# Ledger of designs, part 8: VH-VL binders against q9umr5

Target 1, 268 residues: q9umr5
Amino acid sequence: SYKPVIVVHGLFDSSYSFRHLLEYINETHPGTVVTVLDLFDGRESLRPLWEQVQGFREAVVPIMAKAPQGVHLICYSQGGLVCRALLSVMDDHNVDSFISLSSPQMGQYGDTDYLKWLFPTSMRSNLYRICYSPWGQEFSICNYWHDPHHDDLYLNASSFLALINGERDHPNATVWRKNFLRVGHLVLIGGPDDGVITPWQSSFFGFYDANETVLEMEEQLVYLRDSFGLKTLLARGAIVRCPMAGISHTAWHSNRTLYETCIEPWLS

## First folded at step 8 (VH-VL)

Design pg22
Fold by ESMFold2, look of step 10:
Structure pg22 (fold): chain C 268 residues (1-268), chain A 122 residues (1-122), chain B 112 residues (1-112)
Amino acid sequence: as target 1 above (268 residues)
Amino acid sequence: QVQLVQSGAEVKKPGSSVKVSCKASGGTFSSYAISWVRQAPGQGLEYLGYIIPLFGTANYNEKFKGRVTITADKSTSTAYMELSSLRSEDTAVYYCARGGYDSYGYEPFDYWGQGTMVTVSS
Amino acid sequence: DVVMTQSPLSLPVTLGQPASISCRSSQSLVYSDGNTYLYWFQQRPGQSPRRLIYKVSNRDSGVPDRFSGSGSGTDFTLKISRVEAEDVGVYYCMQGTQWPFTFGQGTKLEIK
């Protein structure tokens, strides 16, 4: 029998967006219990990410309790950050596959097509000024905004991303790393035609240096220091990288070839 | 120069709603926090909430228990505060205020509107 | 919520003499970035408030040198070195470290 699957949505999103993904799972893995969590929909997805983590934690606990052999997570966009934080704060999670669907795992820095519907002029060079303040940190997009030209401000003001990445010292770092390392597989999905995640390599724990040159996961300090367990997971063979070109940000959960190639093999 | 102009004074009955506007001019609107505070006659300042129009949603002070709605219209550079289920205790001057940026980063309450008197009486 | 307590609530002062207003928070106002988000506002009779001091000690443009802010952690002070007639009004502290952001009760400065 197949492990239950829990789906977590992204920014300005809702559970309805995953109807095609549910169809694919039902066709290839009949009998799989799939739960698409219906929390923080639409504009509520701008609530602080720690508030979202708490709400999703409360929702996943009973599902995990009923499935002692494990569950899978499929987490889209901003939802991938929520899910990674869940894996760190839950001492008792039983997640086998964590499937990260085009998530800004190392942060976001760009006037992306998605963000342009929010603001028609370029704001990326100036957004750090409000995002790295208590006023900005009350909104989810600022919780993972990562301005490579103001890394000192990011490191000190981020209330979420710098903590779950282990980029700033905090008392829970050792426990969070231990909890995250209980995951069976980390499946990283994304691609160059996403159009929203900037740089798109953030979905693979890549990110800009100060010159906006993309450094890959293995070049990142968080990997080299093994701050939250990436180096350990890679050494275990537990990290799967599944890049795919030709998919826009809103289409990751509605592309059959992507599902069959990158998702289906991990829904044991 | 940045200027905040609020809508005029209103007299309302208990149980009704009021919507106060705050039009910004002289600068960028979307990326600043627009805050709402009120001051009952002879009383101190109370923070209602704020919006960053770029994000299109607001943070609210729980003291007002979902009676306050703060919105923004980017096309007109106007923020709005709506207070519902009005009581006599809601009689106050309502202020909007906008933050600013300087060499130290973001700072709140840089510019203030002139205030809007809302009187709630039978 | 962080409670901001001002002392005194009423402050009669002789012209030309110093004035000092205390503001205490129920918890530290130091944010993760090392900044202390404490602000002082002045409200002259019949006017909108105006910001005097941001982040504890930084004087806004156009605020006279006789105004100064100080303090750390939970204890903060606004000082006026020599009170002038135009300083009459109510002074508020505010914290911006932890949402919801909160004001002190106000201190009414009066000329004796």
Scores: ipSAE 0.737, ipTM 0.881, lowest interface PAE 1.4, mean pLDDT 90
Fold by ESMFold2, fold request of step 11:
Structure pg22 (fold): chain C 268 residues (1-268), chain A 122 residues (1-122), chain B 112 residues (1-112)
Amino acid sequence: as target 1 above (268 residues)
Amino acid sequence: QVQLVQSGAEVKKPGSSVKVSCKASGGTFSSYAISWVRQAPGQGLEYLGYIIPLFGTANYNEKFKGRVTITADKSTSTAYMELSSLRSEDTAVYYCARGGYDSYGYEPFDYWGQGTMVTVSS
Amino acid sequence: DVVMTQSPLSLPVTLGQPASISCRSSQSLVYSDGNTYLYWFQQRPGQSPRRLIYKVSNRDSGVPDRFSGSGSGTDFTLKISRVEAEDVGVYYCMQGTQWPFTFGQGTKLEIK
């Protein structure tokens, strides 16, 4: 039979948003146990990411325990960062496929048409001021905000992303890398027409340099130093990159072609 | 030039709620932390929580066990603090305060409101 | 929660003399970014508090240079080189390193 699937939602999201994804899985993999975690919905998705990681960890432990053959993770947007942190902090996880669905894995630096109530004026060049403070770090958006023009502030002030990327030394770095490398496959999904993730290549561990030129995953220092295991995982043949054009940020979990091409093959 | 003007003093019965307003004028509102602190008579300062109106949500001190709600209305540049299930120990002056930016960072408590006395008695 | 302890709680001083207020935290106030989020506030009688010092030693605009802050780790000091009549009031330290951010008990400064 098929491994259970655990779904983790993104910012300002809820379990209902995944009804189409559930239908696709039911059609192609009948009998699959799918759990969409109903935690940190709506405004609660702005709570600190480490708080969210702890809550989701408590929810996934019993599911993983009942499935000794393994589970799959499908993690959308901000949820992909929660899931990557779970893979690092859980020394006993049994995740086969980690499917990262348009997640800002190297961070976010952008104004967006879809979040105008959050950024009614173009503020990306100024948000570092509050985000890189203890006051700002109490909110999830600031936990993965990555201003390429203030990388020194990011490296020093980030309470989440700089740590799970191994960009700042900490006593757990070796253990977190070991735990992350237990995953069977890392499936990276995203595309140029997303409209929210900025740069969209963040979903593939790409990001801006100081001139806002995108450096791809293999050009990133975190890859070159193998700080949390990306180089090892790629060399093992375990990284799958599945870009798809023509999909907006809110449509990744409701597009059948994307499901069939990028998700379905990994739900063994 | 930034001014924070709070709503007037209130007398409340135990078990009721109070909602204090804090209207900002003379500056930008949405990208700062708007903090709420209180001071019981003859006592020190206690931090209740803060909101960054740009994010539309607040961070709370858990000591109040979910009794405090902090909101903001960007259209009127006004922040609100509501305290429910009032007890006599909630008698205090309630202050709002706004942070500010220097050249390269954020600092809290640049500007303070005048304070709002809330008295809980029957 | 990080506990902030001020000493003394009552500080009678002679006009023109120096004053010193101690603030100690139950944990280091050095944040992951290397900054120390320690603040000093003054509350004059009948007024709202105002910020005097941010990040240990940085004096706010409009604060007289007779006020200075110092310290590191868990031990901090506010000094007034020569107390003036306008300095009467209560002085609070506050930490901004670990939520919930917390204040000391206050030090009441009185002339004589």
Scores: ipSAE 0.730, ipTM 0.887, lowest interface PAE 1.5, mean pLDDT 91
Fold by OpenDDE, look of step 10:
Parts: sequence; structure tokens; C-alpha cells
Structure pg22 (fold): chain C 268 residues (1-268), chain A 122 residues (1-122), chain B 112 residues (1-112)
Amino acid sequence: as target 1 above (268 residues)
Amino acid sequence: QVQLVQSGAEVKKPGSSVKVSCKASGGTFSSYAISWVRQAPGQGLEYLGYIIPLFGTANYNEKFKGRVTITADKSTSTAYMELSSLRSEDTAVYYCARGGYDSYGYEPFDYWGQGTMVTVSS
Amino acid sequence: DVVMTQSPLSLPVTLGQPASISCRSSQSLVYSDGNTYLYWFQQRPGQSPRRLIYKVSNRDSGVPDRFSGSGSGTDFTLKISRVEAEDVGVYYCMQGTQWPFTFGQGTKLEIK
């Protein structure tokens, strides 16, 4: 039988967004128990990510307990960060495939048309002021806001991303790394036509330097220092990169070709 | 100059709801946070919650969660605080306040509204 | 929740004399960025509160230099070097480090 699949949604999403994915899984892997977690939907997805991590942890623990052979995680957009954190704090998770579906794994510094209502063009350069404050860090968006021009503020004020990345020292860094390394495979999915994740390479742990030049995963300090295990995972062949063009952010979970190419192979 | 103008005094019955408005002028609205604080007669200040209009959602003090709704209309630069299931203990002056930016970051409460008296009585 | 404790709650002062208000927090107010988000507010009778001090010791524009804030960690102090008649009112400390943000009980400053 197929391992259970747990799906975690993104910002302002709900379980409804994954109706096509569910259909695809049922069609190609009949009998698979798929659980789309209906937590922190809509505006509630703006709750602090650590709060979300705790909520999702409570939901996945029973599922994992009933699946001693392991489970697969499909985590979309913001959900990908939630899942990574979840795997970092859980010392007993049994995740075989962690599928990060167009997630800002290395953070967000977006100014796209899709996010203009949330991040007006003129605001991107100033969002650090409120996001890197106690007031801002109470919102999920700020928890993974990564301003490359204010790295010091990011490192010191980010209450989520900087921690799970091991970019800021904390007493749990070693343990979190150990826990995260329990994952069988890390499947990174994203693409240049996403239009939301900025830069799109963030889905592959690439990100801007201080000049807004995009550096690859292997050039990142978190990789070079193996702060949360990326280097180790890569070395053992546990990282899968699946870039795909022509897919908008809201279509990653509903594109059949993407599913067959990037998701399905890891559900067996 | 930044100015916050709140709606007028309200008299409400227990169990009803009240919605107080706070209109901001003289500055940007979306990039700041609007905080709501109340003060019962002769008592101290109590933080209800705040909204970042840019995000479109508010953070609430759990003490009031479920009864307080804070919203913002960016087009009119107006924030709202709605309190439902009113009780006598909710009788207070309700204040809105805006935060600003300095060289070090965001600083709340640099400007205050004039306050709105809400009286809950049977 | 972080409890903010002010002392004294009542502060009668002679005009021209100094005044000091203490504010203690139940836990450290140092944020991860190294800043301490401790604020002081003044509320004159019949008026809205007014921010005097932000981040422990920074004085707002228009606030007389006779007001000063100091402290660190869990212990903070607001000082008035020479109390004037216009200083009558209630003073509040507030922490903005840990949600929910909380106020002290307030200190009522009166002229003897």
C-alpha cells in the first residue's frame, strides 16, 4: 500500500485549493490516504509561523503514529516553511518525502504584481521597518521576510526563518539539524514563471545577495556551514530539484504535468 | 501632520455590539500599524489589539479574542474596532493610536486619537 | 503575559522637586534584535495618552528634557528633574517586546 500523504497549504489558502492534487493522487495511486490539513485557513494563515507549526504538529502526530512505514509531505508555498520547521522540531517524525511545492524556503523579498496588494512596489524597500519588529513578527509574512539590504536586522529580528536556517545561533540548532536530516528526500519544486516567490530561486534555497544578485543554494552560507543539513542531504543524494517553467504560483498544485514530473515519482 | 479622528461617543445595551472608527490623515496608512487601547473609568490602559492595514488582518489580545474585530479600509485610511457581546465591564474610553518609523525601526503610539467613550448600560 | 509593575502608584511631589517612577517587568524586555521595547506614556487629566519615551531612553519630539528614561532588562525608571504644574497626570510604562503588549498600573503624579 502507498504511504499516507499529508498536505499543508499556503498563505490565504484552504484545503479546497488542493482538489486537483487529490484527484491526481487518487487516480495514479489508488488507495492512498491523503489528508489535506484544514488548519490556519484564510486569514488565519497570517498567524505566527511557530504557532502554525505547533498546530500542524498536533495534527500530523496521530497520522504519523498510524503509519509506521512513513508518510509523505506535500507543502505548498508558505506551507513549505511550516513543514521544514515541523521536521526540525520533531525528533520522531517519519517523513519519507518532503515535497516543497513552490515555497520561499530561503525567504521572500517579493514585489510582484500578484503581491502588490500586500506589498506595494514602493513598500518592499521599507517593509523591514515593521517586519523586523515585535509587531511585525506576529504575522507569518514577516516571519520569512528576508531583506537582503538589511541582513543584520533579518538575522537578529527574524523569529522564524533565521532560526530554522541556523543563521542565528540558538540552543536547538544542533537538534533541529539532526531532526531535519531524518527526512528521506527533500523535493524542491519551483520555477521562473511563478510570479509570487521572489526570487523564484528561493524555492531551491537560492537568494539575493546584498546587490540583489541571485546566488544558488551551494553559494549560501547555510549550505556552506551546513547549518540545518542541506549540504549533508545533498551529499547523500537526498535533494531533488525539479524546476518547471510556465507555471504560475497558483497553479503548482493543479498542473497535471507538474504532478507527473515532480510529485508523483516521490509518492511511491 | 498626522491626525487620528475617532467616531463619537456610544451608548449600548448589554449583548449588543459597537463599532468605533479611527480615521487617519496627514501621512501614510497602509505601512503602519493601528493599535486599539481602552481605559475603563478611573482605571489603567489595556491593549486590545492592532492591525497592519497592509496585511489586512489584526493581532488580538487573547483576552478579547472572539469579541473584538479590528479592520482597516486603506481607501479611506480608516481603522475600525468592533466589540461584540458587550457587557458593563466594557464601559471605557477606546483609543486608537498609530505607530511611526524612526532610524531604528517601527515605533508604536506616536499619535493618538481623541478617544471614544463607550457606555454599556441596561 | 508579561506583568508590568509600577511604583509608586501615587506620587505627590512639590513643584520644582524631582520625581522618579519605577517600572519592573516580570521578564526581560530585551528583544532578539537587542533592543528593549519599553515605553513611557503621560496622560494628563481629560486627555489622551501621550508617548514620552520609546525604547527605554529615547525622548519623543516636543518632550521636555526634564524627562528622562533609563534602565535595562527588567528594571526601568522615568525621571523628572524638576516637576512642573503641567506634569500632573498619570504615567504608564508599556512593554512591546512580548505579545500581548502590556501596560503598568499607572502612577498618578500630583502636586503637594
Scores: ipSAE 0.908, ipTM 0.960, lowest interface PAE 0.6, mean pLDDT 95

Design pg22
Fold by OpenDDE, fold request of step 11:
Structure pg22 (fold): chain C 268 residues (1-268), chain A 122 residues (1-122), chain B 112 residues (1-112)
Amino acid sequence: as target 1 above (268 residues)
Amino acid sequence: QVQLVQSGAEVKKPGSSVKVSCKASGGTFSSYAISWVRQAPGQGLEYLGYIIPLFGTANYNEKFKGRVTITADKSTSTAYMELSSLRSEDTAVYYCARGGYDSYGYEPFDYWGQGTMVTVSS
Amino acid sequence: DVVMTQSPLSLPVTLGQPASISCRSSQSLVYSDGNTYLYWFQQRPGQSPRRLIYKVSNRDSGVPDRFSGSGSGTDFTLKISRVEAEDVGVYYCMQGTQWPFTFGQGTKLEIK
């Protein structure tokens, strides 16, 4: 029997977006119980990420309890951050594979065409003003906005990403690290043609420096300091990086080749 | 200079809905939060919620149990506050206010509308 | 929710004399960035509220230097060094550190 799969959607998504993924899983792993969590859909995905974490936690706890052998998580886009936080706050989770599907794991600093309906003008350079305030932090987008030119504001005002990354000291940092390290495998998926995640390397814990030069995971302070266990996971062979070109952001969950190459191997 | 102009006074029956508008002139619209507060006669100020037009969604005070809807039209630089299932206790002056930016970051309530009196009576 | 408690609620003052309004919060108003998002508003009779002070002690443009804000953590004070006739109205403190943002009850300043 295959372990249950829990799917967490991204910003402005719905369960319908994962219909192809469900088909792929059913075909290749028949009998798998797949649950796409229908929480915080559409505009509700703009709610604070900690609120979302609590909601999703309530939904996954019963599923995990019924699956003593473990479960797999497939978390798409913003959902990848929700899942990482979820695994950080849960001291008793039983997640085998955490599949981060094109998630801005090191944050977002871009206003691409995908978000232009929300950000009609290029405001990337000015979003720090509202995002790094109590008013802005009530919205999920600001919770993982990472302005490399205002790193001090990010570190001090980010109420979500900076905390789960352990970039800002907090009383739960050690415990969250311990909890997150319970994961069997961290599967990182993304690619250069995503067009939304900016930079796309954020899906692999890469990000901009102060000159907007992209540094890789191993060059990041969170890795070097092992602030949330990334270095430890890599050392024990628990991190899988699966980059793929030619896939747009909205196609990561509906590409058969991507599924077979990057997702399927970790659903056993 | 930035100015906020609200719609006129409203008289409503219990159970009905009211929608108040707040039009901003001068400056930009999308990058500032529009806050809504109300004040019952002879009472203090109460924060209803606010919207950041750029994000297209609002943050609400849960005290109102989903009766408040705040929206914004970027094309007209107008924010709206709709309150449904009106009751006598909703009788108040409703204010919109816009934030601003300074050297320290975002600051709320730099500019205020003139207020809109909403009377709920049978 | 954070409870903001003002005192006194009524403040009769003689012209030219100083006035002081206290505002206490049920929890610390220090945000993660080290700022304290405490605000003071003035509402003159028949007018919309007006922001006087932001982040505890910063005066808005056009606000006379007679007004000053101070405090830290959970205790804050608005002072008027010399009350003038135009200062008549209700004063409110507000916290913007934790949602939902909340106001004090208001302090009604009147001339004796």
Scores: ipSAE 0.925, ipTM 0.968, lowest interface PAE 0.5, mean pLDDT 95
Fold by ESMFold2, fold request of step 11:
Order: sequence, then C-alpha cells, then structure tokens
Structure pg22 (fold): chain C 268 residues (1-268), chain A 122 residues (1-122), chain B 112 residues (1-112)
Amino acid sequence: as target 1 above (268 residues)
Amino acid sequence: QVQLVQSGAEVKKPGSSVKVSCKASGGTFSSYAISWVRQAPGQGLEYLGYIIPLFGTANYNEKFKGRVTITADKSTSTAYMELSSLRSEDTAVYYCARGGYDSYGYEPFDYWGQGTMVTVSS
Amino acid sequence: DVVMTQSPLSLPVTLGQPASISCRSSQSLVYSDGNTYLYWFQQRPGQSPRRLIYKVSNRDSGVPDRFSGSGSGTDFTLKISRVEAEDVGVYYCMQGTQWPFTFGQGTKLEIK
C-alpha cells in the first residue's frame, strides 16, 4: 500500500551506505519496495552531473512506469541535485515526495577534502579558476561549485547548477519548471553540524551573498523570480523544512530520530 | 620555477602494461589539471586524459578508457599514467603537462615534462 | 569528438618572410562563458611542445611578438610576421571546449 521509494546516493558514496535507512523504512512501512540505485558509485560520483542524471533517469523510468500511483525519492547530498534535475527533465515523472537529504541545492562553497593537513591554505577561494573552465566542468563538484565572490563567472560557466536554478537563460527553462512543479512535496533536510555542505543552509535553498552573509530561501532571487517553482511550491504548502542539529554529513541516513522526524511522515 | 620530470624510457611486449611517472617541483600541484598526451613517431599529439589531484579522479579519453589509469599522489606531487594491454601502435613519446592560471582563468599545458619514450615490440 | 583540421600540413618558408597557418574546427569553439578555447603549440625538433598562444590571440610569456593568433567560431590563424631560423618545427592547434580535447594534425614549418 506504500509508494515505492527510490534512493539516490551522493559524492564518494554507494548503495551500501543506506542499509540503516532501508531498515527504518522496513520497520515503519512494511512491504514498501525500496530501490537504492547502484550507479556512479565511489569515484564515479565525480562524473559530470548531466551524465549522472541521464544514467539515473534510465534506471528510474521502469520503476515509475510500474508504479502508476507514484513514487518517493530520497536523495542524499550531491544526489539531491541529480534528483532535482531529474524532476526538471522528465516529462513523465510521478514523484510524490522528493526528500532532499542534506543536499547543496544552492551550491557549495567549502573545501571538498576533509583532510586539511595537506593544504595549509583554503582551496575554496581559488577553485573558481579551474571549476569555471571546460576542464573543471567535467567533474561533478565543479558543476555545483558556487563562488559568491565570482557570481559573474558562475552564471556564465556553470553547465549544471545555474541552469537547473534558472539563473542563466536557456530554451528549456519553462518546460523544466513545469516538470518540477508536478512533485507533490519537497522535503528539505539538513543542519548546522553537517560539516561538509557549506553553507549548510544550501540544503534549504539558502546561500551566501557577496559578503558571505547567508540569505535564506525567501531572500534568493531564484525564489523571488520563481525561476524553477520554489515560490509556487511554497504557496501550495508543498515545501517542508526539517532542520536537525547534531548530525554530521555521513550520518543523515543512519540516524533514527532524523528518520522518524523528517522522513517517515512523507513515505505514504 | 615549475618543473615536470618524467620517468625513463621503457621497452615493453604486447599485452603488458607500462606506468609512467611525472614529478612536479617548484610549484603547487593539487588544484591544476595534470594532463597526459602522447605522440607516435612522426605523428601528431593525442590527449589521453587528465587528473585534478584535489578531486582525486581523472577524466579519460574514451578511445583509451579501460586501458588507461591516471592517478596522483599529492604528498609527493607526482602523477602517474598506466597503459595496459599494450599494442605496437602504442609506441610513442608520452608527455605530462600541468596547466596554469592567467588573471582569474585557467589555461592548460603551461608546463611540459621532457617526455617518456615507450616502445612496444614483440 | 571535435575535429581540428590544419592547413597547410607542410610549410616551407624563406627566412625573414611571413608564414600563416590555418586551423578549422568541426564545431564552434565558443564555450558558454564566452571564451574561445583555442590554443597554439610549437614543437621544435627533439623537444617537448611549448604553448605559444592561449584563447585564440593571447601570447604566452617569452613568445616573440612576431607570433600572433586570430580567428573566431570555427576558423583560426597563427601568423609569424618574419620567420627566423629558430621557428623551425611543428605547430599544433588544440581545442579545449569539448572533451576529449583535440589537436590538429600539425604543420611542419621549415626553411627553404
């Protein structure tokens, strides 16, 4: 009686990382068909995001076709950007709940490497130079790198994030917005102790201005212009914000309290 | 001054593998594309792939995918290119190259290694 | 793959005279950021390649001002205003707009 659940993993990740989440779903929603997509694992998660979107689309099409009542998406970290792009490019998706689990929805402006001892100076202030080039755009992190101090370069060079956000004009913007707006609910999950998503408010469509002051979703131009449907979704009551402190980036899918509070209610 | 020093010439049999090293000195390493290009005798240049060591992964020319592995060791500022299932047409000089930055943009192939001759013969 | 076609493939030139090398791409080399990722390299006999020109017309440091690049879209030219003996070698264009990035076949410049 429960809609099937499709899980999309994040950067340097694989389907095995979700075993606890699968246990939680089985306990609370017995009989639910859950598919954790086994694509772009580990280092393959650095492939261009449009390549990943195409691969995941091929995997979800048959699942959605066999579930006419709809499906749910749980999309973790970078996987939340893959899922948002899927919802934009798929004319025929039937997603009810899109659950974005600590995903950099407005981009990332933090170091991609937890091991700072090899790099005494921050790399984030310099990554725009390679990321906003054809060499850098062949890697997923550069597809959503959002340097608030070089917004002009971001807007023109981003091959992914600026497009799915409707921040750069393109011929598909109207169709992508229409497709995205067919989602039933957008569930945004994240928190201040994540340690990787920078700023962590990117998981809630917040982001830095040029002074590195965080502007919340409702203060973003993409919201105010309703570029891809956020204002419309909020007006429908379709956006759920579920912040939770005390959870590190790798623990979102293995915390029972987080599951019960933020995920479980949306798996009908 | 940035300098790229490659490992020495290799003679290999068909079906075997070769691993060429490229050590960078006199500059930074991790946030640049380290590219591998080859040149068969009397022929032009062919791009094999590149790695951005900060990301720890490479982008490969599909012509060589499955046969080429490009890696980097950030602690020693050394990139490696390994080519497997060698054929006689893989006989070439293999170059590594590092990019650079101009103004606030990235430019490829700023510095070149000396080249490594790999000869594949039965 | 973007095909890069150079002409001529062989270019004998008298010392002190101009030389011109053409490079044509099978697709526009203008990237979404407005830049054109077209490069020129020189390979002297027995040496590694050396970048001469980046992004169509920008001369690298230490490259003599007799070298210039021009062009747009799909058609590009490298010019040497007065050929000198040290200019002997093979010249390659390369596109960096679409992976895999590709080189032209090379133009061998030699003194008559």
Scores: ipSAE 0.735, ipTM 0.895, lowest interface PAE 1.5, mean pLDDT 90
Fold by OpenDDE, fold request of step 11:
Structure pg22 (fold): chain C 268 residues (1-268), chain A 122 residues (1-122), chain B 112 residues (1-112)
Amino acid sequence: as target 1 above (268 residues)
Amino acid sequence: QVQLVQSGAEVKKPGSSVKVSCKASGGTFSSYAISWVRQAPGQGLEYLGYIIPLFGTANYNEKFKGRVTITADKSTSTAYMELSSLRSEDTAVYYCARGGYDSYGYEPFDYWGQGTMVTVSS
Amino acid sequence: DVVMTQSPLSLPVTLGQPASISCRSSQSLVYSDGNTYLYWFQQRPGQSPRRLIYKVSNRDSGVPDRFSGSGSGTDFTLKISRVEAEDVGVYYCMQGTQWPFTFGQGTKLEIK
């Protein structure tokens, strides 16, 4: 039998968005038990990410317990960060494949049409003012806002991303790294036509430098220092990168070609 | 100049709900947090919660156990505070306040409303 | 929750004399960015509160230089060098470091 699949949604999302993904999984892997977690939907997805991590942990623990051979995680957009943190805090998880589906793994610094629709008055150049404050850090968007022009503020004020990345010292950093390294495979999915994740390379742990030049994963300090295990995972062949063009942000979970190419191979 | 104008005094029965409005003028609305605090007669200040209109959702003091709802209408630059299941202990002046930005970042409570008296009595 | 404790709660002062109000927090108010989000507010009789000091020692625009804030960690002080009649009211400290943000009990300043 196939291992169970757990799906975690993104910002302002719901389980309904994954109806096509469920169909694809059922067709190609009949009998697979797929659970789309219906937690922190809609506006509740703006709750602090650590709070979300705790909520999702409570939901996945019983699923993992019933699947001693392991489970697969499919985590979309903001959900990818939640899942990464989840795997960092769980010392007994049994995740075989962690599929990060167009997630801002290295943070977000976007002023895209998507954000303008949701936040029409948002300006990426000024968001650091509210986000890097005690008031702003109570919202998920600010927890992974990564302003390359205010790196000092990011490092010192980010209460989530900087911590799970090991960019700021934390007593649990070593343990988190150990836990995360329990994953069988890390599958990174994203693409240049996403239109929301900015830069799109963030889905592959790439990001802007101070001049807004995109650097790849291997050039990042978190990789060079192996602060949460990326270098170790790569060395043992556990990281899979699957870029795809022509896919918008809201279509990653509904595109058949993407599923067959980037997701299906890791559901066995 | 930035000004916050709140709705008028309210008299309510126990168990009912009250909704207070706070209209902002003289500046931008979405980028600043609107805070709500209350003050019972002869007592100190208590922080209920705040909303960042840009994000469209509020952060609440859990002490109120879900009785408080804070919303914002960006089109009218108006914030709202609704308190349900009213008790006599909820009798207080309710204030809205707006933050601001300086060269160092965000600072709260730059501007205050005039306050709204809410009386809960049988 | 962080508990803010002010002392004294009542402060009678002679005109022209100095005044001092203490505020203590149950834990450090230093945020991860190194800032200390401690604020002082003034509330005159029948009026809305007004912010006087932000981040321990910064005076707001229009606040007389007679007012000064100091302190670090868990101990903070508001000082008035020469009390004037217009200074009558209640003063509050507030922490904005850890949610939920909390106020002190207030100190009532009166003229003897």
Scores: ipSAE 0.925, ipTM 0.968, lowest interface PAE 0.5, mean pLDDT 95

